# Ledger of designs, part 32: VH-VL binders against Probable transcription termination protein NusA (nusA)

Target 1, 139 residues: Probable transcription termination protein NusA (nusA), of Halococcus morrhuae (Micrococcus morrhuae) (p15738)
Amino acid sequence: MRVTLSDTALRHIALFEDVTGASAVDCLVDDDRVCFLVATGEMSDAIGPDGTTVEQVEERLDKRVSLVENADTAELFVANALAPAVVHNVTISENASTVAYAEVDRADTGVAIGRDGETIETARRLAERQFDIDDIELA
Short names: E, the ipSAE of ESMFold2; O, the ipSAE of OpenDDE; V2, 0.75 times the mean of E and O plus 0.25 times the DockQ between their complexes.

## First folded at step 14 (VH-VL; framework fv_remtolumab_arm2)

Design t3 (from q2 with light chain Q53K; at its last read DockQ between E and O 0.94; V2 from the best seeds 0.92)
Fold by ESMFold2, fold request of step 17:
Structure t3 (fold): chain C 139 residues (1-139), chain A 118 residues (1-118), chain B 107 residues (1-107)
Amino acid sequence: as target 1 above (139 residues)
Amino acid sequence: EVQLVQSGAEVKKPGSSVKVSCKASGYTFSRYNIGWVRQAPGQGLEWMGYIIPSLGRTRYAQKFQGRVTITADESTTTAYMELSGLTSDDTAVYYCAREYYGSGFDYWGQGTTVTVSS
Amino acid sequence: EIVLTQSPDFQSVTPKEKVTITCRASQRIGSYLHWYQQKPDQPPKLLIKYADKSISGVPSRFSGSGSGTDFTLTINGLEAEDAGTYYCQQSYETPYTFGPGTKVDIK
């Protein structure tokens, strides 16, 4: 999907593609971290052997980096955005707002939320940008 | 194959404006940004701004904000830089240059000399 | 805005010797640092992008290193054709800025 990218996001995507050979379709830029939405099927190129390629991206950006694999459906997309948490099912409810209900393994609720809520907040931002999903709720 | 060809030298009076063109060829015009960089005689390089043609988005160095306008015409694959309120401090060679989103300016125009004198 | 400084301002070098040029940024810029060569009456030419990445068609004697705030361009075995002025440039944020340049002459 087409989204609006800031100048900084465009520059980070260009560097990411130059280093990894993988494509990014979106980029969330914060002060101390960056998240790339990686084209479907290209996560291994982005990560590299033992994570060395994404570590190079982190070094070159001087920021922590997270990666989310793109998906064609909202359900798979939300599951990918909560990785590595085990997601058993995702249901999309459309009323006045569109909410994704992610059934996360109980042992993985903390993983799905992430440190200081970073994972769930990143997932919410990407889902809103890419699928017009207003919120993600963990079940 | 990639070429950026600029309009010819200009002699201008103080207070007037100048518009320099930059004709691009040999690549897909909208995939790259066009930046403008000037160089006063015997001096270094000074970035003025760029345009992202696919978005119609411009950014200018604050020093030139309000005096510079950068535009692009996709149909002619030509970028333009217009600088108003010229003074003798604006005497310089003006370059256009191509970049892929902050990856360095890999192709440059030949430069356009603008001389501002009374 | 981000200020870049370069050292030295001027360097006269014997052919086949090693040339080292440094660039310092006023803040951390990751690897968003590029190097250019400019010969008299010519536009600049990109030599190195992203601090250390090679450019096709640029001789292998040119290399870059560094990250963050301290960057180095090295010419390993200076040739007569390498005389000119060398500039660093950051693209971490707009406005983009250039260093003041280092002039390299052949002895």
Scores: ipSAE 0.891, ipTM 0.953, lowest interface PAE 0.4, mean pLDDT 95
Fold by OpenDDE, fold request of step 17:
Structure t3 (fold): chain C 139 residues (1-139), chain A 118 residues (1-118), chain B 107 residues (1-107)
Amino acid sequence: as target 1 above (139 residues)
Amino acid sequence: EVQLVQSGAEVKKPGSSVKVSCKASGYTFSRYNIGWVRQAPGQGLEWMGYIIPSLGRTRYAQKFQGRVTITADESTTTAYMELSGLTSDDTAVYYCAREYYGSGFDYWGQGTTVTVSS
Amino acid sequence: EIVLTQSPDFQSVTPKEKVTITCRASQRIGSYLHWYQQKPDQPPKLLIKYADKSISGVPSRFSGSGSGTDFTLTINGLEAEDAGTYYCQQSYETPYTFGPGTKVDIK
């Protein structure tokens, strides 16, 4: 499905791109945090040396920033979205709904979920927007 | 070279409408937004609204909602601002300006003077 | 809407002096603050974007700083050609708003 970006998201993407030189293809905006879907292969540029570049984005947005690297496949996308949790495998089940099952290293389950579920929520939102995945379940 | 060329000065009667054009050239029209800013004589700058040509999406200042219409024609790379119900308070220089999603207005038209008088 | 204020309203300065103009926002806007210069009978000209990012073609004597609610435009060594009115503008949210302007004259 086609993703429609809000004006706020577009403004954040513009700022992100201006600061990092990296491209963002999507942006989730919440009250206190922003997530950028970074173009494939441009994550290092987005982060910058020791995270200094993404920190600049945070300062300029005055919000917490998270980054997810885009991917061509749903499986890799889900894995990227759950980073830095180690994902061993992702299986996409297509029935009445499309569900991604991510096998996450047991030690990284909390990482995959994130503080207050922010990581898994962001992953779910992005996966729905980009790949029509209705849900992501950790296995 | 990026250039925004606006239509000529207008003299209007109260209650009438004015439509100002802004011809853009020198860049990919659909990639950037066009904003409209006016300036009354001896006054500051006032944002009226903008259009995202690629989306056909517009935003207007509350003050002008219901009276202003911003449009864009990609085939002619021209943006338009139409303001209706003109009063003497609408006497101003109207500028179109290019911006890339909130990164500032980097190129401006030369301005169009609109005079509203009975 | 986000209200921008500027200080001072007016200042007359001698060439080569340092000029500082302040812009304050009614709420935090991150770095979504831009500076413009306007000379008589001309459209505004973008000087600084995102609070402190330089614009190609703008003399290096112009610089910006700040984030959140307080921003400053600095002209290090005012030139005669710098006479005009300077405006800040926020693009944090719509409606976009401008400061009231600071008029800079040359003594």
Scores: ipSAE 0.933, ipTM 0.969, lowest interface PAE 0.4, mean pLDDT 97
ESMFold2, look of step 14: ipSAE 0.876; ipTM 0.948
ESMFold2 (binder alone), look of step 14: mean pLDDT 95; pTM 0.962
OpenDDE, look of step 14: ipSAE 0.920; ipTM 0.963
ESMFold2, look of step 15: ipSAE 0.876; ipTM 0.946
ESMFold2 (binder alone), look of step 15: mean pLDDT 95; pTM 0.962
OpenDDE, look of step 15: ipSAE 0.912; ipTM 0.960
ESMFold2, look of step 16: ipSAE 0.879; ipTM 0.947
ESMFold2 (binder alone), look of step 16: mean pLDDT 95; pTM 0.962
OpenDDE, look of step 16: ipSAE 0.916; ipTM 0.961
ESMFold2, fold request of step 17: ipSAE 0.886, 0.887; ipTM 0.952, 0.953
ESMFold2 (binder alone), fold request of step 17: mean pLDDT 95, 95, 95; pTM 0.961, 0.961, 0.961
OpenDDE, fold request of step 17: ipSAE 0.932, 0.932; ipTM 0.969, 0.969
ESMFold2, last read: ipSAE 0.889, 0.886, 0.886; ipTM 0.952, 0.952, 0.952
ESMFold2 (binder alone), last read: mean pLDDT 94, 94, 95; pTM 0.961, 0.961, 0.961
OpenDDE, last read: ipSAE 0.932, 0.932, 0.932; ipTM 0.969, 0.969, 0.969

Design t4 (from q2 with heavy chain S54N; at its last look DockQ between E and O 0.05; V2 from the best seeds 0.00; counts 0 for: pae O 10.1 > 2, placed apart)
Fold by OpenDDE, look of step 14:
Structure t4 (fold): chain C 139 residues (1-139), chain A 118 residues (1-118), chain B 107 residues (1-107)
Amino acid sequence: as target 1 above (139 residues)
Amino acid sequence: EVQLVQSGAEVKKPGSSVKVSCKASGYTFSRYNIGWVRQAPGQGLEWMGYIIPNLGRTRYAQKFQGRVTITADESTTTAYMELSGLTSDDTAVYYCAREYYGSGFDYWGQGTTVTVSS
Amino acid sequence: EIVLTQSPDFQSVTPKEKVTITCRASQRIGSYLHWYQQKPDQPPKLLIKYADQSISGVPSRFSGSGSGTDFTLTINGLEAEDAGTYYCQQSYETPYTFGPGTKVDIK
């Protein structure tokens, strides 16, 4: 799905690509944090040795940065978006609304939700933008 | 090599409009933005706006909104800046410049002198 | 809009001396600050992007530093050809804005 990026998102993606050498296909911009949707297979480059590369991005943006790896399927995408929580299975239900049900390791429920719900919210926002998923529910 | 070649000098009367062209070559036109920056005689640089060619999206400085129009023709890889309601305060050298989404203006046109006088 | 200030406005420098130009932003802009050199009757030339990243073809004596609100352009060993006006520019948000410029003359 083609997503319309804001000018700010485009500028952040440009900086991200310049610093990491990795590509980003989407970018969520909030007041204090930025999330980059990293091209499939390029997460290692985005993170860098011991996270030093993504830290440089944080410093240059002066914001917290999170990374989500893109995927070709909605199921894998949702799993990637909930990382580092272990996701055992993802089921997409298409009714009046499209809902992704993610079976998360019991021990990782908090991880999937994230601090103040940031991880699950980011996952929901990206899933809606990239795959027209209306909601993500943890199972 | 990357080149931006602008149209020639213009002499205009107050109240008229001017349209400056910027022919880009040596790179994929649709992947970079074209910004316009002007410089009055003996003064500093003033950003007027930019266009994202592949999106047709433009941003203008508030000072010029309603009076400036930036366009781009991908088929000819040419960007245009039209400024209407000219006054003597618009006398300046106008530059087009390439940028990759906020990465700085890495290539510039040679500038177009626009003189507004009665 | 984000206002950029520069210091000094003007300086006359002996060749081979170190030149330091500062640029201050009215708010935090991360590293979205670029430096340009302009010589008479020429368009500006990009010297440094993103505060400290070098540009191909620019002499190594030019360097940039800073983040947030305070930035510095340094010329280590000024050459006669370095005479001109130097501008900082922010691309953190629109409208883009330039500093007022710093004129550097050679003694």
Scores: ipSAE 0.917, ipTM 0.960, lowest interface PAE 0.5, mean pLDDT 97
Fold by ESMFold2, look of step 14:
Structure t4 (fold): chain C 139 residues (1-139), chain A 118 residues (1-118), chain B 107 residues (1-107)
Amino acid sequence: as target 1 above (139 residues)
Amino acid sequence: EVQLVQSGAEVKKPGSSVKVSCKASGYTFSRYNIGWVRQAPGQGLEWMGYIIPNLGRTRYAQKFQGRVTITADESTTTAYMELSGLTSDDTAVYYCAREYYGSGFDYWGQGTTVTVSS
Amino acid sequence: EIVLTQSPDFQSVTPKEKVTITCRASQRIGSYLHWYQQKPDQPPKLLIKYADQSISGVPSRFSGSGSGTDFTLTINGLEAEDAGTYYCQQSYETPYTFGPGTKVDIK
């Protein structure tokens, strides 16, 4: 899925690649944080031993960093975007709008939402950009 | 071997325009941005703008917005910078340089001297 | 736009001595700062990228440090060939900007 990247996103991706050796296919840039959509299979390189590599990225960007692993299907993508919450199933409803219904383990509902809704809002933004999904709802 | 080779020196009159070429070789042209930086005699470096060739996207310093046009031709691996409405304040050496998305300008052209006088 | 300042404007230095050049940004720019050397009648040459990362072919006597707003270029053991003007440049956001330069002469 091809998206349009801002100049700032392109520069952050380049720095991310320089530090981690991993590739990012998308980058969300906010005031105090950056989220990288990491190429499939490259999360461990991006995180590094005990998280030290992603901590280096945070230091160099002077921003908090979060990572989401890319996927080729909308269902797996939504599940990845809600990690580390345990997602049992994702159902895509296509009508006037496209909504992903994520069946999240009851113990993990708070994790899937995240602090101030940050995790689910990030997931919604990435899903819209990559799969044209209008919303994600927790079942 | 990465090289950026620029067109030759120019003498221009006030009010005219100049177009400087930058022929790139030794690397995949579309992977890198081409920036343009100028330097007036005895002065420091001034960034003018860049082009992202595979997107055709340009960014210009506000000072030059409306007067500068940066283009790239993938088939000839050549970038161009055209500056219009020249004044004596535009007398400078003009450099092209490549970068990988904000990672520093790692290769530079030899520079093109543009002299604006009546 | 982001303003970079450098100090000192000028240094005259005996060979083998240490040179320290500082660059200060008007806002935080993370590690998006690069250092260049320019000799008379030549284009600039990249010495250090991302504040402290070495460039292939650049002598190890050149090093960088800093993050945020305060950055330092160090030449540890100046050689005659190092005479020239040194510039910092930020790529945190467009327009990219350069510092005003620090001229280094050999005594």
Scores: ipSAE 0.875, ipTM 0.945, lowest interface PAE 0.5, mean pLDDT 94
ESMFold2 (binder alone), look of step 14: mean pLDDT 94; pTM 0.962
ESMFold2, look of step 15: ipSAE 0.867; ipTM 0.943
ESMFold2 (binder alone), look of step 15: mean pLDDT 94; pTM 0.960
OpenDDE, look of step 15: ipSAE 0.011; ipTM 0.619

Design t5 (from q2 with light chain Q53H; at its last look DockQ between E and O 0.96; V2 from the best seeds 0.91)
Fold by OpenDDE, look of step 14:
Structure t5 (fold): chain C 139 residues (1-139), chain A 118 residues (1-118), chain B 107 residues (1-107)
Amino acid sequence: as target 1 above (139 residues)
Amino acid sequence: EVQLVQSGAEVKKPGSSVKVSCKASGYTFSRYNIGWVRQAPGQGLEWMGYIIPSLGRTRYAQKFQGRVTITADESTTTAYMELSGLTSDDTAVYYCAREYYGSGFDYWGQGTTVTVSS
Amino acid sequence: EIVLTQSPDFQSVTPKEKVTITCRASQRIGSYLHWYQQKPDQPPKLLIKYADHSISGVPSRFSGSGSGTDFTLTINGLEAEDAGTYYCQQSYETPYTFGPGTKVDIK
């Protein structure tokens, strides 16, 4: 699915690509944080040795940065978006709405949700944009 | 190599309009933005706006809103800037310049002198 | 809009001396600050992007630093050919804005 990026998102992606050498296909911009959807297979480049590369992006953006690795399937995408929480299975239910049910390791439920729900919210926003998923539920 | 070649100098009367062209070559036109920057005699640089050719999306400085129109033709890899309601204050050298989404203007046209006088 | 200021407005420098030009933004802009050199009757030339990233073909004596609101362009060992006006420019948000420029003359 092709999404229309804001000018701000495009500028952040350009900076991200310049710093990391990795590609980003989407970017969620909030007041105090930015999330980059990293091209499949390029997460290690985006993070860099011991996270030094992504830290450079944070410094240059003057915002907190999170990274999500893109995926070809909705199931893997949802799993990637909930990282580093361990996701055992993802089931996509297509009814009146499309809902992804993610079976998360019980010990990682808090991780999947994230601080103030940021991880799950970011996952939901990206899933909606990239795969027309209306909601993500943790199971 | 990357080149931006602009149209020639213009002499205009007050109230008229001017349309400057910028022919781009040496790169994938749709991947980069084209911005327009002007410079009055002896003055600094003033950003007018830019266009994202692949999207047809434009942004203009408030000062020029309603008076400037930036367009791009991908088939000819040419960008245009049209400014209407010209006054003597619009006398300046107008530059087109390439930028990759806020990473600076890395290539510039040679400039087009627009003179507005009665 | 974001207002950029520069200091100094003008300076006359002896060849081989170190030149420092500062640019200040009215708000935090991260590293979305670029430097240009302009010589008479020529378009501006990009010298530094994203505050401190070098540009291919630009002499190594040019360097940039800073983040947030305060930025610096440094010329380590001014050459005669470096005479001109230097501008900072922000791309943090539209409208893009330029500093007023710093004219560098050679003694």
Scores: ipSAE 0.910, ipTM 0.958, lowest interface PAE 0.5, mean pLDDT 97
Fold by ESMFold2, look of step 14:
Structure t5 (fold): chain C 139 residues (1-139), chain A 118 residues (1-118), chain B 107 residues (1-107)
Amino acid sequence: as target 1 above (139 residues)
Amino acid sequence: EVQLVQSGAEVKKPGSSVKVSCKASGYTFSRYNIGWVRQAPGQGLEWMGYIIPSLGRTRYAQKFQGRVTITADESTTTAYMELSGLTSDDTAVYYCAREYYGSGFDYWGQGTTVTVSS
Amino acid sequence: EIVLTQSPDFQSVTPKEKVTITCRASQRIGSYLHWYQQKPDQPPKLLIKYADHSISGVPSRFSGSGSGTDFTLTINGLEAEDAGTYYCQQSYETPYTFGPGTKVDIK
């Protein structure tokens, strides 16, 4: 599916690519934060040594930045979006709505949710945009 | 070699319109935005708007909203800016320039002088 | 709409000396600030993008710094061909806006 990118998202992606050398395929822009969906295999370039490259992006945007690695299947995508939480399995259920059930290591449930629910909500937004997934539920 | 070549100077009457062309060459036309910037005599630079050719999307400065239309033709790699309802305040040099999504206007046309007088 | 101001309006400078031009934004714009040089009867020329990134073909004596609201263009060792007007421009949001310009003359 092809997502619609706002002008601001397009500009943030251009700056991200200029700083990191990595490609972003999507960008969620909020008031105080930005999430980049990074092309598969390019997360290390985006993060940089000890996180210094992504810190430069944060400074230049004047916003907090999070990164999610893209994937070509819904199951792997959902697991990537919940990183660094350990995800053992993802099952997609298609009834009245499409729901991804993520089996997360019990020690990592809090990590998968994230501070103020930011990780799980970002994952839900990206999964909806990229795979038409209506919700993500943790096991 | 990247080039933006604009149409020639125009003298227009108040109330009429002008359409300036900007022929692009030397790069993949659809990968860059084309912006339009004008400069009245002795004055600074004023952004009018841009077009994102790959999306067919335009944005205009509020001052020009309703009077300006920016278009692009991919088959001829040419962008156009049409400004209607001209007054003497519209006398200026009009530039087209390309940008990669807010990274600065790295190549500019030579400018088109538009003079609005009775 | 984001307003950019520049200081000074005008500067007359002896060759080989350092020129400093400041640009201030009415709100935080991150590093979405670019610098241009314009000589009489010519289109503007991009000198610096994203506050401090050099442009190929632009002499190394031109440098930029700053982030947020305060930005500086520096010419280290002014040359005669550097005479002209310098503009900052923000691309943080549309409408893009330019500063009012700083005219630099050679003494």
Scores: ipSAE 0.864, ipTM 0.941, lowest interface PAE 0.5, mean pLDDT 94
ESMFold2 (binder alone), look of step 14: mean pLDDT 95; pTM 0.962

Design t6 (from q2 with light chain Y92W; at its last look DockQ between E and O 0.92; V2 from the best seeds 0.84)
Fold by ESMFold2, look of step 14:
Structure t6 (fold): chain C 139 residues (1-139), chain A 118 residues (1-118), chain B 107 residues (1-107)
Amino acid sequence: as target 1 above (139 residues)
Amino acid sequence: EVQLVQSGAEVKKPGSSVKVSCKASGYTFSRYNIGWVRQAPGQGLEWMGYIIPSLGRTRYAQKFQGRVTITADESTTTAYMELSGLTSDDTAVYYCAREYYGSGFDYWGQGTTVTVSS
Amino acid sequence: EIVLTQSPDFQSVTPKEKVTITCRASQRIGSYLHWYQQKPDQPPKLLIKYADQSISGVPSRFSGSGSGTDFTLTINGLEAEDAGTYYCQQSWETPYTFGPGTKVDIK
């Protein structure tokens, strides 16, 4: 695969798929949190009724869980990774490095960054892994 | 039907090596890990390591690091475990078993008895 | 490495009674705990995966519970064929480890 998954990531993906029935194509593992990159169209299966399915995953992993929906293009991928922030546009610029410029709704800049920068950092990690994007900047 | 069939019993001298085969059938070989677990007479189960065949990636218990080599051949759907520098403490039944990435070992080989005697 | 302990080491049980076996991990392992039964001269058999999930073909009298560090295997209504040794095993991290086993005999 294009992304190298650690043994722990592979085990967490297996448990995620067993509990939710949804597929994960990537997994970021931190000490207190896991983020699954969910196959396109499978977010509702992963979340479950009233969020109960993803809550079961959290209980079984003993970690907080976040979900990002996969996308076929870098632009849509970056927008998905910043959800639930409203993203009006994403442009990819190649100068010294490859940077995604995300135009987020003015009211949603804090949401796009997330508590302690968690959302934007997760988005940067996934975008680098999946699309070789070096950074994401908010407009 | 899923089957794991292991090679036959071995009697070895101290200091030699043993290589046990595990022929898998009835499932897509590359989708599952193959683990190796041994059991000394009258004792419990001891995990030795596994291989992820699709990645060629191995992990070994520290106790066996440097003495064990686990390999897999996808064309023959066969996994191998080789243990070198044998001592009488290595006398055991050696099992191969499959797992789906940490979901438990759901199918086991019949076991291979390795006896190390001087 | 993660140490698993089991209690009791041995129990002799009258048929139809309830058997309870405890496994304790030296650190939190979420639900990455599995249970096996082994009869003499046979390979182990998976009974329960992920702490409490049933396995097709395993009698419903076998159930599991727990998460984190404390796990229990329950046999509700022991039958003669259930005599054997029971092991827990963690897959939270490598090296995977097994508990020392609990031997269950029929009175």
Scores: ipSAE 0.878, ipTM 0.948, lowest interface PAE 0.5, mean pLDDT 95
Fold by OpenDDE, look of step 14:
Structure t6 (fold): chain C 139 residues (1-139), chain A 118 residues (1-118), chain B 107 residues (1-107)
Amino acid sequence: as target 1 above (139 residues)
Amino acid sequence: EVQLVQSGAEVKKPGSSVKVSCKASGYTFSRYNIGWVRQAPGQGLEWMGYIIPSLGRTRYAQKFQGRVTITADESTTTAYMELSGLTSDDTAVYYCAREYYGSGFDYWGQGTTVTVSS
Amino acid sequence: EIVLTQSPDFQSVTPKEKVTITCRASQRIGSYLHWYQQKPDQPPKLLIKYADQSISGVPSRFSGSGSGTDFTLTINGLEAEDAGTYYCQQSWETPYTFGPGTKVDIK
């Protein structure tokens, strides 16, 4: 799905790519944080040794940075977006709305939600943009 | 090698319009943005706007809104800046410059002198 | 719009001396600050991008530092050919804006 990126998102992606050498296909910009959707297979490059590369991006943006690895399927995408929470299974239900049901390890529910719900919210925003998923529910 | 070559000097009357061209070469035109910056005699640099050729998206400084039009022709790898309603305050050297999404203007045209006088 | 200020406006420097030019932004802009050199009758030349990243072909005596609101361009050992006006520019948001410039003369 083609997503229209804002000029700000495009500039942040450019900086991200310049610093990390990895590609980003999407970027969510908030007041205090930025999330990059990293091209499939390039997460290691984005993070860098011991996270030093992504830290450089944070410093340059002067904002907290989170990374989500892209995926070809909606199921894997949702699982990646909820990382580092362990996701056992993802089921996509297509009715009046499209809902992804993610079976998360019980011990990782809090991780999947994230601080102040940031992880699950980011996952929902990205899933909507990339796969037309209307909601993500943790199971 | 990357080059931006602009059209020649212009002398215009007040109220008229000017269209400056910027021929780009030496790189993939659609991958980079083209910005326009002007400089009045003895003054500093003033950003006018930019175009993202691949998207056809433009941004203009508020000062020039409704008076400036930036376009790009991918087939000829040429960008244009048209400024209407010219006054003496528009007398300046106008530069086109290449930019990769906020990473600075790394290549510049030679500049086009536009003189507006009665 | 984001307003950039520079200091000093002008300085006359003896060759081989260290030159320091500061640029301040009216708000935090991360590292989206670039430096240019302009000589008479020439277009500006990009010297530093993203506050501290070097540009190919630019002498190593030019360096940049800073983040947030305060940035610095440093010329370690000014050469005669370095005479000109130096501008900072932010690309954090549109409209892009330039500093007023710092003119550097050689004594």
Scores: ipSAE 0.759, ipTM 0.905, lowest interface PAE 0.6, mean pLDDT 96
ESMFold2 (binder alone), look of step 14: mean pLDDT 95; pTM 0.962

